# VHH binders against Transforming growth factor-beta receptor-associated protein 1 homolog (tgfbrap1), part 28

Target 1, 275 residues: Transforming growth factor-beta receptor-associated protein 1 homolog (tgfbrap1), of Danio rerio (Zebrafish) (Brachydanio rerio) (a4ig72r23to297)
Amino acid sequence: RINIECIECCGQHLYLGTNDCFIHHFLLEEHTTAKGKLAFNAQKLLHKYLGLKKPVVELKAASALERLIVLCDSAITVVDMVTLEPVPTGGAKLKGVTAFCINENPVTGDAFCVEMAVVLARRRAVQICTVHEDRVQMLKEVTTPEQPCALSLDGYNICLALSTQYMILNYSTGASQDLFPYDCEERKPIVKRIGREEFLLAAPGGLGMFANAEGISQRAPVSWSENVIAAAVCFPYVVALDEGFVTVHSMLDQQLKQTLSFRDGQLLQDFEGKV
Short names: E, the ipSAE of ESMFold2; O, the ipSAE of OpenDDE; V2, 0.75 times the mean of E and O plus 0.25 times the DockQ between their complexes.

## First folded at step 18 (VHH)

Design v03 (from r03 with T28D G102L; framework vhh_nb_b201; at its last look DockQ between E and O 0.05; V2 from the best seeds 0.00; counts 0 for: pae E 13.1 > 2, grease 24.3 > 24.2, SAP .683 > .668, placed apart)
Fold by ESMFold2, look of step 18:
Structure v03 (fold): chain B 275 residues (1-275), chain A 119 residues (1-119)
Amino acid sequence: as target 1 above (275 residues)
Amino acid sequence: QVQLQESGGGLVQAGGSLRLSCAASGFDFSDYWMGWYRQAPGKEREFVADISSGGSTYYADSVKGRFTISRDNAKNTVYLQMNSLKPEDTAVYYCAADFEWLRTLYDYWGQGTQVTVSS
């Protein structure tokens, strides 16, 4: 069976990565129903086979460059955000990667590169680097207590999903903060940057919890389900993947705004609202 | 232009020894991991040994204790000393260079040198 493995959004664009190595690209349309409630439709734009028989593990939009960064077959590749065609990358090649994220609040002043954090297989560290058109420049290796399962980055703050807990580490000051436990073997972690120094984390009980470097935020949690496996943030919305459907919640009021079912490469709104 | 030039391959009897060399040019040798892979006909290329820019060495289980990798940064050269050779070591041996901090698959490959071990 075809499974959705990851989800990413950017503006109105939604991307789904699958276990059979496809990226499905949709346009989300916001509208108001006849009863005045907010709703969303999805229009399929295209899909692309990446040419491997491996799951698409992670997708991340670099919207300022109009690029989609893809982790598949333990390697980072870059595609055009609209067409999904490969972008020439020059001589730089990132392989052996198990997890990555982009620093949307970069610490360098160079606007012509992408700052990334990368986890390499069998390493208890995060590699902070910049990716240029012709090379990869290493900035720092940051030692971690164990190999991270997932991560997100804002400035110098790395939010890590370890095997049994989440934590935040500032690699400029060395400060660290343990957040809360979870079990990576029972639940896939979710770690997403939502803004400056703030992150969204999957918690037990089907909750999306907010945290910063000082601990768990007072912002009300998002109520997902116990089956949520991935999420993406398009402020003010959180888009989450759950058992073959996609949910849209608002971070402003933590309310569910839409559910879309994934069937045969399409996202379908419930006609009768029974899902 | 990056170049890796292997030498030192040949025919050797089982139990014998052979030393491979790989001369590198066209990049900053000190920034790269250097390594050796091998490929027998009809098989996938397999890892043999590598050495970090700082001199740390790693070996496949099948060669551990028999092979020694080393490097000379002043000469931009990496070596593979192969002792106690077995017929199963017969393969084309490739030199490889990779950007050290990522420690991923090697980005640059030589054209290979044949090693044949007869019984």
Scores: ipSAE 0.000, ipTM 0.166, lowest interface PAE 13.1, mean pLDDT 81
Fold by OpenDDE, look of step 18:
Structure v03 (fold): chain B 275 residues (1-275), chain A 119 residues (1-119)
Amino acid sequence: as target 1 above (275 residues)
Amino acid sequence: QVQLQESGGGLVQAGGSLRLSCAASGFDFSDYWMGWYRQAPGKEREFVADISSGGSTYYADSVKGRFTISRDNAKNTVYLQMNSLKPEDTAVYYCAADFEWLRTLYDYWGQGTQVTVSS
C-alpha cells in the first residue's frame, strides 16, 4: 500500500512524499461548487522515484530558489520544484540527518538562500545551514542537552523537543530556556512555528501550549485531544488531528469551534494560512 | 580500534568481474554509511559508490550500471560487485566509513586493494 508520509504546498503546487520513495507533484485548482462551496481539484503533473526504496519523510519548499528540500533515509536531497531532479549541493554530503526545518524568518539578508536547521543522528547538536542555488553551507553549530526529536526555527530562536523536555535555544547567543516537560513515549512531540517568535507545542494533559522566543506563554493553551498527532494553524484557529477526528479551536478565546470525524488521519499541515 | 580491511582485488581481463569485500571492526557498523573510492596512478582519489545504513545506494556515473554496492550488517561487511570491468577501472580501491554532515571526507579508510584490468 502506498502511503503519504509527508506533504508540502507552495502556491498552487502540492507535493507528496510517499513510503515507496516517490515525490508526487500536483497542481491545485480552486473552484466553487454549485452549492457555493470551495473545492479543489488536483491535477497530477509529475511523480519521481528517488531511487532509495525508503520513505520520503519530509518535504520543504525553498520557494525563492524553486527547490524542494527532501529528507529520505537520513539524507537531504535538494531537487528542482518542477523537474524533481536533484540539483547540485556543492559537493556537500548531506547525510546523517534526522530532522530539519526552514527558517521562515531568516536572519540573513540574502534573498537567494534559505536558512534551515538540521538535527544530526547521534549528536547533541543542531546545525544552522544555508541552502543556495548551487551549494549548502553550514553557518553554525549549537550544542543541545540531548539529541533533539523535533525542531522549529524562527529568526535566531530554535524551539526544540528533546526526549522529555521542550526548550528554546537562541543559536546566536547560546542562551536557552526550558519550557515544560513531555513524555515522548506517550505522544509524538509537536513543535510548530505559528508566527514570528511564537510556537505551538503539544503539552501534557492534552494541551496545546504557546511559547514566544522568551519562553513565555502569551496565549492561553487550547485543550485538545491527548492523542493529538498533528497540528496546524489557520489564524485565529488551531487545527488538531488525532486518530479519530479533527478539532478546531480558537486561539483568541480557546473555545472549541468544530469537531470533524476523520478516521485514520496521519497528516495535517497548514500552508500560507490554509489547512 | 577502528579497522577497515579490503579484499578481493586482483588482475582481471577487460569485461571480467571482481567482487571486493571490506570487513569493518571497532565501530557500530550499522550506523555508518559505507563507501568505495578508488585512486588510479597519477589521479586523485575519486568516489565510486556508497551505501546508507538503510541500504540506499549511490554510484559514480562512470560505474553506474556495472558496479553494485551492498552490505551485510550481520557480518560488518560492505561489498562491491564489479562487472564489465574496463582498463579505466584500474586503481587502488579503498573502503570508507562515513558519519559526516557537510564533509567531503569519510571518517575511516582502509588500506586499499589493487584492481588491475588488462586490455
Scores: ipSAE 0.068, ipTM 0.568, lowest interface PAE 3.0, mean pLDDT 91
ESMFold2 (binder alone), look of step 18: mean pLDDT 85; pTM 0.859

Design v04 (from r03 with T28D; framework vhh_nb_b201; at its last look DockQ between E and O 0.11; V2 from the best seeds 0.00; counts 0 for: pae E 10.3 > 2, placed apart)
Fold by OpenDDE, look of step 18:
Structure v04 (fold): chain B 275 residues (1-275), chain A 119 residues (1-119)
Amino acid sequence: as target 1 above (275 residues)
Amino acid sequence: QVQLQESGGGLVQAGGSLRLSCAASGFDFSDYWMGWYRQAPGKEREFVADISSGGSTYYADSVKGRFTISRDNAKNTVYLQMNSLKPEDTAVYYCAADFEWGRTLYDYWGQGTQVTVSS
C-alpha cells in the first residue's frame, strides 16, 4: 500500500512524499465546473524514486533556490524542484536528522539562501543552517532542555515541542520561555507558525493556543478536537484535522465556522494562505 | 568500550576483488552510519563509502560502480565489496562510525587494514 507521508506545494506545483521512497510531482490547475464549483486538476509530471526504501518524511520547498529539502532515512537531501535530482550540499552530510523547519522570516539578508532549523537524534540541541545553491552550512547550535519532538522557526525564535512542554527559544540570545505543558504520549504535538512572531500549538483540553515570540497569547484559544493530528492556517481561519473531521475556526472570534466529514485523513497543510 | 575491527585486506592483482569487513562493538550499531575511508601513502585520508542505518549508500566518485558497501545489523558488521581494483586503490582502509551531521570526523575509527593492488 502506497501512503502519502508528506506534502509540499509551491505555486502550482504539488509534491508528495510516499512511504515507498518516492517523490511525486504534480501540476495543479484550478478550474470552475459547469455548476460554478471550484475544482482542481492534477497533472502528474514526474515521480522519482530516491533509492532508499524508506518513507519520505518531510518535504519543504526552497523556492528561491528552486530546490526541495527532503527528509528521508534520517538524512536531509536537497533536490531540484523540476528534475527531482539530488543537488550538491557542499560535502555536508546531513545525517541523524529527526525534524526540520524552514524559517519563513529569515534573519539573513541573503535572498539566495534558505534558513532552516534541524533537530538531531539524541541531541538536546537545535542547529540553525543555511541552504545555498551548492552547499548547506551550519550557523549555530543552541542547547535545548530535551531533544525536541517538533519545532517551528520565525526569525530568531524557535518554538519547540519537548516531551512534556512547549517552549520558545531565541537562538541568538539563548533566552527561553516555557509556554505550557503537554503530554506527547497523549497527543501529537503541533507547532505551527501562523505569521510573524506567532505560533499555533496544540494544548491540553482540545485547545489550539497561540503564542508570540515572547511566549504570550495575544489571541484567545480555539476549541477543537482533543484528537487533532494536524492544523493549518488560512487567515483568519484555523483548520484542524482529526480522525474523522476537518474543522474551521475563526482566529478572530474563535467560533466554529464549519465542520466537514473527512475520514482517514492523515495530512493537513497550508500553502501560501491556502489549505 | 567501542571497537571497530577491520579485516579482509591484502594483496590483489589489478582487476581483482576484495571484500573488507568491519566488526563493531561497544555501541548501538544499528543507529550509526558506517563508513569506509582510505589513506594512501603521502595522501590525506579520503572518503570511500558510507551507509546509513536504514541502508542508504553513498560513494566517492572514484569508486562508484566498482565498490559496494553493505551492512548486517544482526552481526554488527559493515562490508566493502571492492571489484575491479586498481593500483590507485592501494591504501590503508579504515572503518568509521558516526551519528551526527556537521562533523568532518567520525565518532569512531578502526585501526585500518592494508589493501595493496599490484599492476
Scores: ipSAE 0.020, ipTM 0.428, lowest interface PAE 5.0, mean pLDDT 90
Fold by ESMFold2, look of step 18:
Structure v04 (fold): chain B 275 residues (1-275), chain A 119 residues (1-119)
Amino acid sequence: as target 1 above (275 residues)
Amino acid sequence: QVQLQESGGGLVQAGGSLRLSCAASGFDFSDYWMGWYRQAPGKEREFVADISSGGSTYYADSVKGRFTISRDNAKNTVYLQMNSLKPEDTAVYYCAADFEWGRTLYDYWGQGTQVTVSS
C-alpha cells in the first residue's frame, strides 16, 4: 500500500514524499469561486523516484539555494528543487538522522549555506550545522532532555516534540518553556515554524495549536482532523496531510479553504462529500 | 588505513573498576564520534557509550552513573572508565568510530577487549 508520508511547500509549490520513495511536485493555484470564496487546485509538475525501497520521511525546501533537503533511509540527501535530480553534497556523510529541520531565521551571517538542526539516533541532543556546496560544518551540539521525535527551529529557539510533551528551548540563553502534553503513541507529532518565534504544533483532538517561547499563543487553533500526520506552512496558509488528503487552511481566519485528494499520483479537488 | 586498538580489559571482581583505552589512527580523530559497544556470549551487540567530536557524552541506561567516556584528541585516544562493575557487565568491549553526523557507510571497529566480572 502506497501512501504519502510527508509534505512540504515553498511559495505555490507543494512537495509530497511517499512510502515507496517518490517525490511528487505540484503547483497550487489560488482562485476565487463564484461566491467570492478562496479555493485551490493542484497542477502536477513532475515526480521522481529516489532509488531506494524506503519511505521519504521528511522534505524541507531551501529556496535560497533552489534545493530540496530529503530525509530517507536515515540519511540526508539533496535534490534540485525544480528537476528533483540529485545534487552533490561534496562527500558529506549525514547518516543516522531521525529528524531534521532548516533554520529559516539563521543565526549565522552566511546567506549561501543552509543552516540545519538534525537529531541523531540514540542521542539526547540536537546538532546545529551549516550545509555548504562541498562540506558540512558543525556549529553546536545542544543537549536535550530526551531524544526529540520532531523539531523546528527559529533563530536560537528550538521547538521540540518529546515523547509526551512539546517544549521550547533557547540554546543561546538556556531558557526553556514546557508547552503541553501529547502522546507520541497516539499520533505523530508535528512541529512547524510559522514565523519569527512562533510555531504550529499538533495537539490532541485534531487541533493545530500555536505557541512561542512564552507559552501557548492566543490565536484560535487550526481544526485539522484526528489523523493529521504532517503539515507545511506557506504563510498565510498551512497545508496538512491526512490519509491521502491534503487540506489548505488560512492562518488569517483558521478556516479550511480546500481539500485535495491524492489518487494515482494526482491531487484532485473534493466537493465536500459530493462525488 | 583506519585502525582502532583497544586495551585495558581483564578480570575484575564485582564492585571493582577498569579503564579501557582505544588508540585510533588512519583518520582525523577530531571529526569522529567515538563510542564503546559490548557483546556478551549469545547476545546481540549493545550500545554502551558515545562521545561526540565536541565532547558531549551519551550512555546506555544500564551504565549511567557507573561508566564515564572521555577522549584525548592530542593522543587520538578514547577511554571508558568503568566503576562499580557487575557480573552483567561481562562482555567483549569494542571501540567504534563514526563520522560526526551519524553512522557512515563504513563503520570502523576495533578487535575488542574482554572484560570479565566475577562475583
Scores: ipSAE 0.000, ipTM 0.262, lowest interface PAE 10.3, mean pLDDT 83
ESMFold2 (binder alone), look of step 18: mean pLDDT 86; pTM 0.871

Design v05 (from r03 with T28D G102H; framework vhh_nb_b201; at its last look DockQ between E and O 0.02; V2 from the best seeds 0.00; counts 0 for: pae E 11.9 > 2, framework grips, placed apart)
Fold by ESMFold2, look of step 18:
Structure v05 (fold): chain B 275 residues (1-275), chain A 119 residues (1-119)
Amino acid sequence: as target 1 above (275 residues)
Amino acid sequence: QVQLQESGGGLVQAGGSLRLSCAASGFDFSDYWMGWYRQAPGKEREFVADISSGGSTYYADSVKGRFTISRDNAKNTVYLQMNSLKPEDTAVYYCAADFEWHRTLYDYWGQGTQVTVSS
């Protein structure tokens, strides 16, 4: 069975990675229904087989470089965001990677690189690195209490999904804050940056909870389901993957705005967001 | 056997200078990017500078303008000239090598040399 493994959004663009090693690229267009409700149209732009015969585990947009960063077969590769073709002359390969994220609020001033955080297999650390056209450069190694299952990054703040809890670590000050428990062996964690020092986390009970270094945010949670396995954030929207469906929620009013069904490489929608 | 051996560390007053050296053996030095990293007690290892096989140099913002990396392929040695040293530069400095053709996170690391900058 063909399953969506990961989801990423950048502006109006939606990228889906599948277990049969495809990236599917859609354009989402916002519109108002006849009833005055907000809805989205999904237009298929293209898809690309990556040739690795392995699941596409994670996708992250590096829009400053017009690149899509791909985790597949424990390796990081880079493709053009528009064509999905491999970058012909640049981009370093990282191998042995189990998780990664992009720092959209980088601590360096170099506009010609992407700052990333990478988790390597069997290491209790996060590697902060920069990806240039011709190299990967390790910037800093941050020791963690255990190998993270998932992570996200904003500035110096690393939000970690450990085996049984989420936490935030500031690797500049050394400050840390435990957030709340979960179990990574029971369900896949979700950790996504939504803005300056704020993160969206998958919580028990099918909730998307918001947190920062001071604890759980006052922002009302997103109501998902216990079957949500991935999410991407395009503020004010959160896009989530739920058993072959893509859902769009607004973080402003916590309401479901659209459900899209994935079938045979297509996203199917109805006029009013019905399944 | 690949070996990276740092030298030139020591105690220096703030505002002073040191020059670190890293002697490499057991691989074709000309094919490698060479770099310097540092780790202060209780902190994580961080990038300082690196130099490509072709001589292009890159620096962390915190050291740009004060530190200079260079290499001598005939001596299989990379250098770090550290000027205008500050107490926050105190750390163990590590030499690292990254094979040009693989472009991975560094293949080889040295044992480190202590740099201490007194107020």
Scores: ipSAE 0.000, ipTM 0.289, lowest interface PAE 11.9, mean pLDDT 82
Fold by OpenDDE, look of step 18:
Structure v05 (fold): chain B 275 residues (1-275), chain A 119 residues (1-119)
Amino acid sequence: as target 1 above (275 residues)
Amino acid sequence: QVQLQESGGGLVQAGGSLRLSCAASGFDFSDYWMGWYRQAPGKEREFVADISSGGSTYYADSVKGRFTISRDNAKNTVYLQMNSLKPEDTAVYYCAADFEWHRTLYDYWGQGTQVTVSS
């Protein structure tokens, strides 16, 4: 069975990573139904086998470069967004990577590169890298108390999920702030950048908690399912996915606005303010 | 102590085949990327092929379609099947183990095995 492992969307382009090591590229077309409802058609443009033996774990668009950053089999590859062919990375293979994230608020003023953070296998460290048209460069390595299992990046601030604790780390100064504990054995950690200097985290007790770069909650938490597996943000709403439902909460008043039955959901992602 | 021991090298005629083996010990083999490099006389060491812990394979353009890298984690061994050998493939072949992407050198290297392809 072919399973979708990850999703990325850039504009009208939808990319799917599958368990059989394929990337599928679709063009999304918006149309209005006869009843006046917004609907989307997906036209398949291309599918490409990456030539590896593991699932595509993560896809992120580097739109400025017209590239997709791909995590598969503990390696990062960069492919063209149209042809899905591998592009040069400067001769270096990004090996030993377990997770990565793109900095949506980069500290560099270079419009022709993308800043990302990567987690390395069996290391208590995060590396800050830049992806260019023809190369990937490591800029800085910062030590972490444990090997992170999830991360998000905003400016100099890395929000990390460790084994039992969330934290924020400034990779410039080295300053860190513990946020709150969680049990990774009970639930999948959620670390999501929701805006500048603001992160959404899955906290114990079925709470979606917010934290800024200083580790302070400026917003009251939302009460969602204890079994939340994914979250997305469409301001001012937080969308959460569990095994049976999608819930929509307002970040403004923390009220549940909508519950949708959705069985066997595995992925939830927001793209440019859309879910 | 980490050890990488290459074997299987030798003299072969052009068009022939060889199979190199590298036996690893002293580290958790299954977690490492394993690779083969070669160095011809008067030339720099060059990448030939590597294989991820998960079995994904990568090849230099010069050997693509002719060489096949594989691994047996139960035996802590990496292999390089070399077919359609050319005189240009003559070199000392080195086995290497690595974790990290940003290093130009692998963490561990073998002593190498000589491969000579006669015209």
Scores: ipSAE 0.498, ipTM 0.775, lowest interface PAE 1.2, mean pLDDT 92
ESMFold2 (binder alone), look of step 18: mean pLDDT 86; pTM 0.874

Design v06 (from q01 with Y32S S56Y; framework vhh_vobarilizumab_d1; at its last look DockQ between E and O 0.01; V2 from the best seeds 0.00; counts 0 for: pae E 5.7 > 2, framework grips, placed apart)
Fold by ESMFold2, look of step 18:
Structure v06 (fold): chain B 275 residues (1-275), chain A 119 residues (1-119)
Amino acid sequence: as target 1 above (275 residues)
Amino acid sequence: EVQLVESGGGLVQPGGSLRLSCAASGFTFSDSAMAWYRQAPGKGRELVAYISSGGYTRYADSVKGRFTISRDNAKNTLYLQMNSLRPEDTAVYYCAADLGSDSWYYDYWGQGTLVTVSS
């Protein structure tokens, strides 16, 4: 059976990674219904088999390079955002990778590279790297209290999902802030940047909580189910994999705006026959 | 078997100079990109300087203008000339090798040489 494993968005583009090693690419279109309610539909653009019998674990758009960065089979590879064809970067790959993210507020200031953070298996550290057209360069290794399960990055702030809690670490100042507990063995963590120094985290009780370096944000939480497994931020919207559906919530009012079903490689609006 | 051996570390006064060397063997040195990294006590490793197989160089902002990376392909040796040393340069310095298109991350590291800058 085919399951969606991860989700990423960039502008109107939606990418789904599946357990049978496909990336499905859609254009997400906002419109207003006859009743005046905001709704969304997805237009299929293409899909691509990545050539392995392994789940696509994570996808991140690197729009500055027009690339999609893929974690599959413990390795990072790069594909073209439009065609999904592998990018000929000399064939080199980061291997042994368990988690990664992209710094959407980079500290290097180089418009022609993307700053990425990588977690390697059995390392209590995060490797800060720059991705160039022809190479990936490790700039700094940041020691962490334990091997992170997931992470996100904004400037010098690393939001970490450790095994039993979330925390934020500023690797320029060394300052840290414990946030709240969870259990990585019970639930896949969600850690996503939503803006300057602000992150969206999966909390117990089916909540998406917002946090920053000073603690829990004043922003009201997103109400998910306890079965949410992935999310992506496409301001002002949060797109999530929840109970086998793709859901769209607005961060402005924390309300569910759309539910889409993934069937036979297509995203369809489900029948709304309740309430 | 890839082997990288650093030398030239030691104790120096602020404002002093040192030259580090890295003897390389077990791979085609002239085809490989090379780098120096350093690790201060309690910190992770950080890039100091990089040199491509073709001789293009880059430096960390903190050492730019003070340090010079170079290579001697005939002797399979990488160098780091460190001038105007500061206490903040105190670290173990590591030589690293990138063996071409199959690795974007430096898989091979030396054992390191200690540089201490104090008065």
Scores: ipSAE 0.128, ipTM 0.630, lowest interface PAE 5.7, mean pLDDT 84
Fold by OpenDDE, look of step 18:
Structure v06 (fold): chain B 275 residues (1-275), chain A 119 residues (1-119)
Amino acid sequence: as target 1 above (275 residues)
Amino acid sequence: EVQLVESGGGLVQPGGSLRLSCAASGFTFSDSAMAWYRQAPGKGRELVAYISSGGYTRYADSVKGRFTISRDNAKNTLYLQMNSLRPEDTAVYYCAADLGSDSWYYDYWGQGTLVTVSS
């Protein structure tokens, strides 16, 4: 059975990674139903086999470069957004990667590159890289106390889910701040950038907690499901997915605004303010 | 029985304003999406504005920036504020209710109110 493993959206372009090592590219067309509701039609443009017989785990668009960054078989591959063909990485071997994230608040003003952080397998480290049109360059490697499980990047600040706790690490200064413990065996960690120097984390007890770059909570936590699988942000709302429901909480007053039945949901992502 | 009763139509000069109302009864208004349609002489019925139960709105391109759809759930009333009216806005305006059925179209319609824009 073909399963969707990951999703990425850039404008009207939708990309799906599947368990059978395919990327599917769809063009989304917006239309109005007879009742005046907004609806979308998806036109399939292209599907491409990556040739590895492994699940496509993560897709991220580098739109400025017209590239997709692909995590498959513990390796980063960069492909063209239109042809889905691999592009040169300048000889960089990005193997042994378990997770990566894009810096949405880059520290450089170079419009022709994308900043990326990668987690290496069996290594207590994170590498900061820049992705260019024709190459990937490693800028810095920073040591972490434990093997990271998940990460998000904002400026110089890396928010990390370690094996037993969350932390924030500044890769420029080396300064770090422990946040709060969690049990990675009990639940999947959630680390999400929600704005400049602000992160959303899945905390014990069914809490969505907020932390800034200094490790301080400027917002009160939201009370969501203890079984949250994924979270997305559409300001001022936090959207959470569990096994049976999608919930919408306000980050302003922490109130539950909406509950939607959604069975067997696996993925939740926000794209340019849309969920 | 479901009832939709439009009011507020009339004669107005170009550039003028009107506010239409639709009084709803016989169903849970707050849970229903609502819309305004219009039908000009010799033309088909067309969507003017839509509002979801949650307050999300959509407009026809021809009325964007000029018309505003709103609702008062406490009064079970739908509104259409029409500003900068043009002769081409002349039509019978209908209120429509979507009760959440699987129907492709609206479940109920009002009788309509005539709006005439003329110098």
Scores: ipSAE 0.042, ipTM 0.387, lowest interface PAE 4.5, mean pLDDT 92
ESMFold2 (binder alone), look of step 18: mean pLDDT 83; pTM 0.836

